# Ledger of designs, part 8: VHH binders against Uncharacterized protein MJ0119

Target 1, 224 residues: Uncharacterized protein MJ0119, of Methanocaldococcus jannaschii (q57583)
Amino acid sequence: MDSWNMKGSKMVDVNEITKYLPGFNCGACGYKRCDLFAEALLNKDVKLEDCPFLLRERFKENYEKLKEILKIKGKIKKEEKYIGVIDGYEADFLLKPLPNECSCRETLLIMDKKELKVGDYIRYRPLGCPIPHFAKIIDEYHGFYIIHVVGPSHRITGEKIEYKDVGIAIVVAFEGIVEGKVPEVGKTVKFIPKHCMMQKVHSGVVVQVEGKRVYIEGIDLKVF
Key: E = the ipSAE of ESMFold2; O = the ipSAE of ESMFold2 at other seeds; V2 = 0.75 times the mean of E and O plus 0.25 times the DockQ between their complexes.

## First folded at step 1 (VHH)

Design u09 (framework vhh_7ubx_2)
Fold by ESMFold2-Fast, scan of step 1:
Formats: C-alpha cells, structure tokens, sequence
Structure u09 (fold): chain B 224 residues (1-224), chain A 121 residues (1-121)
C-alpha cells in the first residue's frame, strides 16, 4: 500500500510540484508554463533556483517544501530498474544491439565437431537457457564464433534456410550498446541482453568500453 | 501444437494508425511472454516489444512512443497498436512466444506467418 503511494503517477507528481510554484507562467525559468517547469524539475533538466520568484521572501516556504518533495521523488525515480522476469533479479543495465544489427553480438564456444564457416546458419541452445536459438555466424576467431541471433527467417522470406544443429554452446561474451549507466572496464556487471527471450539477468566482466558500446565476458564471478 | 496467426496489416498512409492482432492456441497463453517482431525484405528481424505474463512490458526505444503492446488473456490474443506510422515501418510483422521449460521446449519455430504492413502515399 505504502509502496504504491510512494510511486504516484507522473501526472500526480507534476501537479504536486506545480501547486507550490508561483503560478505566474512568465517564462523567466526558460519554460512557458509552471507545469512544464515542474516536469523539467522531475526530469532533473533544471534546478529550483532557475525560478527567480522562489528565491524571494514570499516564496521561501514554497522553496523549502519543493526541495523536500524533489528529494523524495528523486530517490524513487533515481534508479531505473531492469528486472529479470524469471528470477526477479535487478540488472545494472540493458544491453542493446549495435546500430542496424538484429541482436547483440554473442561469442560462442561450440563443442560440436561440425565444420562451420562465416555465413552459416546454426541452431544452438545456450548453456543455462532452455530455449533454442537460431543464429548466423558473422565472424570467427581461433575457434570462437561471433553470431547474430536471427530467428527462423524462412517464415518471413519463404527462403529455405538450413540450420546446422550444434547442440549446447557456451556463450563466452556479449557485445552491444548500454541502456542505462555505462560500466567501467574491469567491473563485474549484471545485465539483460535485449534479445534474450527469457529476459534473464546475466553477469560478466566488462573488458572494453567505447562510449556506450561494451564488450562483456562471461565468467564465474556471479554477484546476485 | 503452438499456433500463432497475425492479422490487421494493410496499406496505410504516413501518419496513419493500425492495430495488429495475434491469435494464439496450443499453449497456456496467460503463462508466457509474447513478443512482436518485424522484418523487411533483405533485413534481419527487428524486435519491437515484449509483454510478460504479469503484464510488464519492454519496448524498443525507436518505437516506444508510437507503438503499444497489450494482451487479452481471456481471448488468447496479443495486440500491437501502431500510431504515427512512417514509411520506415513497412515490414512483415509477426508474433512469437517465449516457451520456457526444459521438458516442453522443442527446437522449432514459435512464430506466426506474419501480417504485412505497408506505409506509403
């Protein structure tokens, strides 16, 4: 009950803040209306001090009240939560595909002895995932295969694609774009690959960061 | 047997709206996550949105403000409400389910044949 009240709607939050603003709609804060300024305050785009009237004697009480409201709402909205569906664990961020790619890049260790080459389509089950994946090999490095999860394309194009069944594969690395707080190199992180059908929280060590692009290696350092 | 049948696609002008439906059968619909995916000819599949059994959703940022995923468990039907359609939205749209369980998952497609959306003047 109390948790629900603390997570009031954005519209309720905007109205709660707006009632303590001067109501002049004068544009002095950079916004045409006080309710737009209230929304910008909640988004942390502006500060209370950007409204010159709140710093006057008449509005001192309003200013103090607004500071407390924003402190409470800031705490509740400070943490965008990425929650795994199956386990209920919280992730540090979502990992999205690189621009124009259909999935995050996965690096696979495949134990099956079939001959594989770049351009091949494969069917595999990731170790620790009950769902078979369908993928295209996009690169190869010393026996590791880099893939895109493509799904069964024949349903879309009508093209007959032969998927080579490789059984269980170990996903040793993920590469993609961070949605959320970008981690530092060397950190152990929890993340959800956006293409993960189970939306399960994964863990790994960040080995490379370039802007929002990260390369994460799966290892035994689980921190749930 | 999992069966998914999409409908509601068609030709629409830029700025228009469409509501896609996916009729599901052969599994306990209410217990599984459902996903909308689209694919244009010559392109890879693009994930649009997922709705989980509990009602929570995850949506692609590029369409989040224009597309809304929803479900009706009483009708075993998944929906995609699309607004402010653009030529770039032209694709085959299909639904899929995330069947989970080590004892019941088979290595096969859990995707419908799709419904074509064409956005042009």
Amino acid sequence: as target 1 above (224 residues)
Amino acid sequence: QVQLVESGGGLVQPGGSLRLSCAASGFTFEDYAMTWVRQAPGKGPEWIATIYSGGSTMRDDSTKGRFTISRDNAKNTLYLQMTSLKPEDTALYYCTTDLWGYSTVYPEDYRGPGTQVTVSS
Scores: ipSAE 0.000, ipTM 0.143, lowest interface PAE 14.2, mean pLDDT 74

Design u10 (framework vhh_7ubx_2; at its last look DockQ between E and O 0.01; V2 from the best seeds 0.00; counts 0 for: pae E 16.9 > 2, placed apart)
Fold by ESMFold2-Fast, scan of step 1:
Structure u10 (fold): chain B 224 residues (1-224), chain A 122 residues (1-122)
Amino acid sequence: as target 1 above (224 residues)
Amino acid sequence: QVQLVESGGGLVQPGGSLRLSCAASGFTFSRYAMTWVRQAPGKGPEWIATISTGGSTMRDDSTKGRFTISRDNAKNTLYLQMTSLKPEDTALYYCAKSEYMFYDTPGLYEYRGPGTQVTVSS
């Protein structure tokens, strides 16, 4: 008979779990290091499938061994409901930043013809949002700019950050770590980006899932 | 037709340095993230580093700052600068074109080259 509880999981060494994990420390499971994910597995805070690699062919034996070691039969942590603050709509999940990042990643279509490069700071208003956003460009992908939102509270006396005003930008995608039930590719979802200043429910189509890391496309209009 | 051709490998003494190159053709190099992977004898592939289209890098913790990935989009070339080489760095090194949206996630790549051998021995 297969059963487990929190007391039983503590008899297994974190190192015994970690050696069967991929070791990439990629953060897609929601933890910056594989050993932290191993600790979370022992504490029943996550499931093996939250790692993007354990179900792949290369790691199939690792996955079976980990199931055996962890005796994965039992109750998991119950999820809470996520409700938008302004409008009261219910979301499927919260979208959190990748580990060690200050916000979820947003992918922007910027119509302004200013010369922009990775490392630049910008000011923009997302189409469908009444609040100006301040952001740092962290990457470029096929003419789109990937940014971190640094907030509207950017003004610190003595700080010499020059923000390039790009006007209205279309947020075409969000990327982050799911808190809640991980969606499947192709599903239309409702979510709250943790960094959203209004904590409004957003919607989009899930384009890619790797563990708990998701990439969601759609126009950020916050209308539904 | 995607082609990746690695070069720059060879025999080096422990503590030495090597610079690997990967010449890319058959796709728009500047629009893809690129990855270095190695495979030691009798072992599976091990991810080393990825560089994004914008130049952001992710590196494996076990190389501990000894390896630096870089790219030159004008030359369609990917580089891996290796310093303080150790016998355990002995492996076939190959470059890879990374997949789609999570191109910065280790282990996600759609095509790889034939590799260049690095042997660290005295």
Scores: ipSAE 0.027, ipTM 0.488, lowest interface PAE 7.0, mean pLDDT 80
Fold by ESMFold2 at other seeds, look of step 2:
Structure u10 (fold): chain B 224 residues (1-224), chain A 122 residues (1-122)
Amino acid sequence: as target 1 above (224 residues)
Amino acid sequence: QVQLVESGGGLVQPGGSLRLSCAASGFTFSRYAMTWVRQAPGKGPEWIATISTGGSTMRDDSTKGRFTISRDNAKNTLYLQMTSLKPEDTALYYCAKSEYMFYDTPGLYEYRGPGTQVTVSS
C-alpha cells in the first residue's frame, strides 16, 4: 500500500497507465509508443481520447479504468470519438457485424464475368484499396454479390479452399450494426467497419435503418 | 501461402551497422506497402517504418536518421539499413505485409515473419 492512500491520493506511474493502454504503438495519438503516451497522460499534456483505440467498444473497460487511475471525472460520460488510425479522420460511428456473423456484409459489383454463385470463395481487390480481400459469397441481389470477408482458409485450417480471383471489385454497400448514434436515412455518414484492420474511415449514404442495423450505399473508400 | 522470412540480425557493438532483409513469397510483393516492426522484451510491438509500392517512406520517428527502409520489387525483398545502433535498439525485428479483416484473427500485422534478433551490446 502506497503511503499516499492515507492522504487521499494514490501515486500513479507510467507502468500502471501503460498496463491499460492498447499497446499498439501505432503513433495515432502523436506519440510513437504507448509508454510515451502514458507519460504524457501523467503530465496532463494529452487527453485519454487522443488514443483513438481507447474510444472503441473493445477498450471500453480500459478507458474507464484509466479514468479512475488518472482521477478524471466528468459531469457526464465522455463523448465517443472514432478516429481512423491510418488517415486520422473522425468517423460518425463504428459498424459492427450483424449478430453471429463474422464480418459486416459488403455488397460487391464484380466486373469479371466469371461464373459465381452463393457459397463460392473469392479473392478481390476493392477499387480504391490496395489490399486484396478474401470473402465468401452469401447472397446475390439484382446482379450484386453480398459477401462476408474471411481469411485465406488454408492458413487458418490447413485445408485448401478454392478461391476464385475476381480481380477488382467495387464495394457498393456495407451493412451492419451501428455502434454510436444511429444515423437518419438519406444522410451522408463517415464510418469505420470494426474489422477493418487498417482502421480506415469510409463514407457513404444511409439508405435503410432498422433499429441499429443500417445499410449504407455509395461507398467511398479512402486511400491510406 | 504468404511467407515472410527475416534475416541479417545478430550481435553488434554500439555504433555499429546491420542490414536486415525480408524475403517475401506467396503474394504479389510489388502491390503492397511493407512495414518493419520491432518488439523488445516486455514491450508491445513498435512501428519502425513503412515503404509504399513506389518507394516512398512513411511515418516520421526517432530512428528516421539512423534507419532506412527500402525494397527491391524485382527480388521480392524488403530491407532495413540500420546505422549508429544503440542498446535501446535491441529487439526482435519483423517485417509485415498489409493486413485485412479476418473474423477469427483480428489485429494489425496479420502477416508477419518469425523475426530476426538484433542485439546491441558491448
Scores: ipSAE 0.000, ipTM 0.121, lowest interface PAE 15.7, mean pLDDT 74
Fold by ESMFold2, look of step 2:
Structure u10 (fold): chain B 224 residues (1-224), chain A 122 residues (1-122)
Amino acid sequence: as target 1 above (224 residues)
Amino acid sequence: QVQLVESGGGLVQPGGSLRLSCAASGFTFSRYAMTWVRQAPGKGPEWIATISTGGSTMRDDSTKGRFTISRDNAKNTLYLQMTSLKPEDTALYYCAKSEYMFYDTPGLYEYRGPGTQVTVSS
């Protein structure tokens, strides 16, 4: 991605590697997220073939480009600017997953409640986003469901995961770790969740802050 | 109604290991995230680790690799496995029933047990 704080015309950084990875954040390589795997690749802590998806015919071109790129050594210093890829708006910060978690936590109000339990996999369309999402329910609180966004792993990994289609859901909160300037409680913020495949700027109100961990409510997926 | 009872503390040598247990009753244990907190003399409460209902864990980086949180929903029991203990780990250790919001904010936990003392001394 061109909008990530990349500098240096000759140098390769984590973002350059990440854009050629499959991007499923599935953990099959031993790293919970593809950007962590990309960082490990740059540090030569792992080999490219540790991602089993890169060995598939579908990703042959990506694999070859990554082999070429990883022969180049370089350093890129990050900058605080976070620009949405789709909408071009500047976000105040990037929101990363909590430590040891595969995505930011999202809290959903599910419009067509079915029999749902912790551990269920769901398919939903967020109100305000045209893209269907796939998630695992990790907790339940007073009729809300807390989820991790997952990739559509049933299509790539060969694992059979049955997703319950719950239709439209409202994303009422995001929780994660701030990369950038930590906001004050009560402020309206613009942010980009790391797991958002479209890299679209989101908006909301900060309700709680502890160190770099934030809880944001009043989520608006349409920022103009 | 809600009751949490910690056990497994004691006196241990530096480098030693302990497993703390927290027996829960009076609520549906499997429906709540659970947290370990410690408090040393003269210090405020300090978050150690949280485990979600689904088994996802979070822990403070200062104890990374030494402390492991786990749960057994069938036995309504929360665990903290501690290894490579250091004198600075000396504290009263509590388990807490978490709301969903911020599991690592100890001042927000309404329900916690009386704690179990861990003392690491040569």
Scores: ipSAE 0.000, ipTM 0.127, lowest interface PAE 16.9, mean pLDDT 75
ESMFold2 (binder alone), look of step 2: mean pLDDT 78; pTM 0.786

Design u11 (framework vhh_7ubx_2)
Fold by ESMFold2-Fast, scan of step 1:
Structure u11 (fold): chain B 224 residues (1-224), chain A 124 residues (1-124)
Amino acid sequence: as target 1 above (224 residues)
Amino acid sequence: QVQLVESGGGLVQPGGSLRLSCAASGFTFSSYGMTWVRQAPGKGPEWIATITSGGTTMRDDSTKGRFTISRDNAKNTLYLQMTSLKPEDTALYYCARVEFSYDWSGTEYLIDYRGPGTQVTVSS
């Protein structure tokens, strides 16, 4: 979901609410225009009763329609709580893939002495995870390998992909887009990588933040 | 007895949308990963997306901006929402159950059951 789609949906909602408001643009509710009051209602900054005209007999039907609309929008409003499926611990946020990427980026320390290059497909087991991962190397940085987790696609599609088994690898960093409250640089955080098959809560230190894009370095495998 | 039945396919014009469903029975649906795979005429099977028992999704790069995999465990149903359909999306679409065997020796990934498929044809 991009920000333009979110803004477009919000504007449609504002227009839907505004058509049932009196339309006087009189300022009596504290806002100079009815559409600004509609936006404040959606943000839960004000109550319908703050418009002195909606409780009058002439507008009682409008008031009931607005209550129904806001009740429905209240029910679909998602509170962002991220609970690990296996452990039951609460994470600070979900970490989603970068736009148009199949997984969050993982940075691996690989101890195996096998010759590896960008474009290679590998099979590895992350230290602290019981599940082997299948990945494509997308970059290399000072001996670390940056990968996308591609899942067990060769088993699903039947493609002839040769995976080089590198054994256990240490995942030293994650990079992705935050869904939830964006952390500050230097903070120790709990997060769930969206591609994690076990949906376990991970911990790490935030090293870089750019909007909702974060780079997190792992410091241990324990959850607080 | 495991059964998977796809529905929702049909003829659609380029730029159109379709929602595919896969009704599962005979197993504890919420405990398994599920996947969508397609096979175009004269081509091998192509993986589209997998959703784990926990709800995590993995998607193929070529379709992930247009296709969304989801599940409803209360209804034992898997979905594929397809938007901005192109003629090259014409294929038989089938759902499959993914078995992950977890033990001390490691993990093995298998597709153990798949449905008969639902045909999607994108043409004017």
Scores: ipSAE 0.000, ipTM 0.190, lowest interface PAE 14.9, mean pLDDT 75

## First folded at step 2 (VHH)

Design a1 (from u10 with M58Y R59Y; framework vhh_7ubx_2; at its last look DockQ between E and O 0.07; V2 from the best seeds 0.00; counts 0 for: pae E 16.0 > 2, placed apart)
Fold by ESMFold2, look of step 2:
Structure a1 (fold): chain B 224 residues (1-224), chain A 122 residues (1-122)
Amino acid sequence: as target 1 above (224 residues)
Amino acid sequence: QVQLVESGGGLVQPGGSLRLSCAASGFTFSRYAMTWVRQAPGKGPEWIATISTGGSTYYDDSTKGRFTISRDNAKNTLYLQMTSLKPEDTALYYCAKSEYMFYDTPGLYEYRGPGTQVTVSS
């Protein structure tokens, strides 16, 4: 039950805001815990969109509820310049999912090779990213695994999904649709995958281009 | 499936001691860092301590010197020895499976148990 102040206005405390935040305490917004971010929201020190998870479709209802609670109007305008939120570096383009796919395709090298199959759900930490990822394996070739990032919905929705925990994995390739100038094969590029939780700039070498569809290898999450 | 079950909580007087246990199954226990977290009513989760796969230990400053984390990989069990307990230690205590490199990031825990209640009251 919400508290009310002496003037009859609805009082919003940190716990009410925190209830609708994703609760991952990941630090991506600049605060190590979501309750600290909620406090900063009440003090108007940060924007709601500084939590990158609230911009995901899975958290659309949470985002709209928080906007109403905080009396914030408007939506984030689509960004035309591609600046990494965590690192401040400029990327050459945004990489979008292929049509009807929930994320860019990522190719993983998994150090702890369990018996993995197409259709399996996995939990992994990409080397160079502090945020654990949840993914579904959609293809395999000779020990490499192609995945879609599916997000950690089980923590918020209560859905029971059996994730195989594979520990650290290296993202060795990305595949998706370019938003921006399409690069030439052989070019070293900087890009932001659309569903990157941290909106961190990635780098790699373009090895295949078909229209706006690109395949990028040699991925480095520590961009220079 | 990952399962974590805490035990050993209870009601104690200030200055008292408790030993918490966490039984783990459904994953290769020895390959993961393990963490204790607590949550008092109306507050967010608080990181207490982490033990690495190699046995290195890390503690929050508020409990350092009073609490000791340990593990027995042969029994798939995590422990927290608590001494010099204070009323401020009253909370629900959870064990959690942590990814490497997240020793001091509270709440970034995908798998946790239902918790065991510790109440410190005069």
Scores: ipSAE 0.000, ipTM 0.141, lowest interface PAE 16.0, mean pLDDT 76
Fold by ESMFold2 at other seeds, look of step 2:
Structure a1 (fold): chain B 224 residues (1-224), chain A 122 residues (1-122)
Amino acid sequence: as target 1 above (224 residues)
Amino acid sequence: QVQLVESGGGLVQPGGSLRLSCAASGFTFSRYAMTWVRQAPGKGPEWIATISTGGSTYYDDSTKGRFTISRDNAKNTLYLQMTSLKPEDTALYYCAKSEYMFYDTPGLYEYRGPGTQVTVSS
């Protein structure tokens, strides 16, 4: 990482700093690319915290390494922000799976009138999301299907899982555990489901709260 | 260590074609979904296409029908065939190792290459 070729000197360049940045080139810090942000860090024009993604738990180790490389003295004020990677919008919280569950629960309205049962694996495209999802149906209620999002595990396990293709489905609700400030019932919230492939900010209305467990309806994958 | 190296970019006239490649190493390529993303100057990253481990392909609506994602697992290589290019397609294009198939570790862009520049102009 560090090169040591002179009396008491270290050589740190933009490439070494860029190595530990998130690499999204998203512009949220005010710089178009992460290598430009790295150059600004070397020039002391910005602070590490100006990249909102370095403040996330996912990048905790990167943040600590960058502090060492830049030899930033003094402690910083903690400020957690939940920023959507694709859209750059701030969310109110992350939504985590319920205990012992592999994903947040999603409730789907499925327009294709195929015969579906609890335990079925489905392939669907959420209305408003360009990425098809794969899910297991875990419950059914009045024509709605409650699901866990799963990956296409076909290749990993060596088992062949046959997914029913149901086309476009509308995500009508999310249920999970809040990481962040717990919202009040009736509030419109912005949130990021932890397992969302695109890390896109979602919105909806909180209809039930039980501790940190929340049920959110009126889902909009577009945050206006 | 995961490494992704993009190539095949360049200057092309509107209506032209390019074929991008992404050479992968440091992981079992065939076990991961792979993604193309682009970023134009002054804009956030834009998802283009994803190909699953099983070969299913998914496209952003703006490029559907013009771009084709494919993979060659024997060569550890991801491809993006681009046709009918427009000035709006000018961007840095990069491939990313998608963690989608491991649903407990989401992130479209956690592991990505340095990108290859595509410039569409006269």
Scores: ipSAE 0.000, ipTM 0.112, lowest interface PAE 15.0, mean pLDDT 75
ESMFold2 (binder alone), look of step 2: mean pLDDT 81; pTM 0.823

Design a2 (framework vhh_etentamig_d1; at its last look DockQ between E and O 0.01; V2 from the best seeds 0.00; counts 0 for: pae E 16.8 > 2, placed apart)
Fold by ESMFold2, look of step 2:
Structure a2 (fold): chain B 224 residues (1-224), chain A 123 residues (1-123)
Amino acid sequence: as target 1 above (224 residues)
Amino acid sequence: EVQLLESGGGLVQPGGSLRLSCAASGFTFSRYAMSWVRQAPGKGPEWVSGISTSGGSTYYADSVKGRFTISRDNSKNTLYLQMNSLRAEDTAVYYCAKSEYMFYDTPGLYEYRGQGTLVTVSS
């Protein structure tokens, strides 16, 4: 054989699959960009249905074409045990950050009437957790604040970040990418957020699922 | 009845600027995250940008980051896209989209009702 007659490269194959993907680069499948999802499809690491938009009417032809191109076999989910370090309880899955985010997204109810805005850094103690947390507000929704958990970076980086102390806050939701069996909407689940300082099992009710991306409300540190 | 009306497209030279608008009605605009999606001729749709309900968080596709700015005016029920340093590859029909989900940073195209607005970047 010689290079003159070589067929297309992996890059060419990825481009053909990417052409038929929705192109939103949304991260709901666990990959930040659709071309990375296309590569994962070629490696048989994911299912086509992990993209939540391919089953919509607008993308019906794309979905059928991708099935033809890929001749996909479904991926069998690996069985794993996820044991909380502090309490020894078994969780249903790990919850990872969205692609290129530093932590799972958490939604907080903050009772302090302090002026807060997106971009602010806060210090708080989650109700039910003995450890103070540090976070950056990344959004707000219906009077809640969506945050990334961060560390007290001023001691590590030398950067002077002013943290607003908001006292006790209630964690009302978690959002992230499932590692493990993806749950169905409405189910009560047990999970470990990957960046949990105590690696404690959390519980809650799944409110939304899109691919591997889940939104879990009704957070409780007491599992059942 | 949800209505989304895109405007502000046109023909522009490379390096130029355009500002797109989306007038929204038939729903409580301030309660929903919004996005811009574009579709070039013969290609699949591409998510461009998203914005939170308050406008406090904005998100961009890598292809437009640093050149495009999404914004909203909840008092006017209007979504905007400021497009600077336009390139030929930005040529597409641009649609605004309402999120049907609590996930607000990557909505699909199924919840837009207008015809979109054509942006053509050509010398």
Scores: ipSAE 0.000, ipTM 0.334, lowest interface PAE 11.0, mean pLDDT 78
Fold by ESMFold2 at other seeds, look of step 2:
Structure a2 (fold): chain B 224 residues (1-224), chain A 123 residues (1-123)
Amino acid sequence: as target 1 above (224 residues)
Amino acid sequence: EVQLLESGGGLVQPGGSLRLSCAASGFTFSRYAMSWVRQAPGKGPEWVSGISTSGGSTYYADSVKGRFTISRDNSKNTLYLQMNSLRAEDTAVYYCAKSEYMFYDTPGLYEYRGQGTLVTVSS
């Protein structure tokens, strides 16, 4: 590269936009990777709202920052019903995190146990889901690990976190607060976890209820 | 048969300290979250504190936060509650509780409790 003749503009670029995108590379916006979507945003080929995850509350800060970077004005739209973004199925309710927690609690059976402890960060692929997940271990229970999903935090905040790659894990339970009609113990339910990167409908059997707090086992991730 | 035996209660002056113990048997203690629940005379039960299976996470009611410390020794099958800066309103029968489910950071429907130990905070 000839630095003397490099006279191009150094304004907002793809890397700056990609930094604030969710980073799931899910293809829901029509582009296979988030950096391709970022390039399309710069070229004005797509709208910021074409990423369905940017319209969710968990990405409100990212959406606002991207609006500033792209000089776009607008308000985040909300869904009226509990419909899975990826699969189009109707859910019985939305499952929210417990108060002051960043995600619903998930319980994992980890197939290839490494030396794991509470506080560790892990990378895993849920059996039945093609998308790698990132999580923090918050407790252990009968040989399972209870986790908060943290997403790819090192891509969003710039914080350096060392993730232990545990390979495949089975999601055996979800725990959270129901938004919607509270189910009875023993019922098979369809639900959308608020923290779900793809906002897809999950199913399982309710095994414990306390007010609006529920514990759901027998999880089916319904990956498409 | 699940058995929980609380001990360490007694009469203490305001501002004093007590350490409660709970000896557990009839189940694999290290596999269950545990909690302390108290009940003042003529009142309903009040959740006091909870602890994860490993002891790595602890939880407290606002009324006792900063004064009470829950701990466990899984090698001795024993749960503890260190109570400092005791007040008259801490007077109650204290129970240790075994959680059947993950709701150990608040009381749940399926908790098992022992006979309790009486703590009386009085001048």
Scores: ipSAE 0.005, ipTM 0.306, lowest interface PAE 11.7, mean pLDDT 77
ESMFold2 (binder alone), look of step 2: mean pLDDT 81; pTM 0.830
ESMFold2, look of step 4: ipSAE 0.000; ipTM 0.093
ESMFold2 (binder alone), look of step 4: mean pLDDT 81; pTM 0.838
ESMFold2 at other seeds, look of step 4: ipSAE 0.000; ipTM 0.260

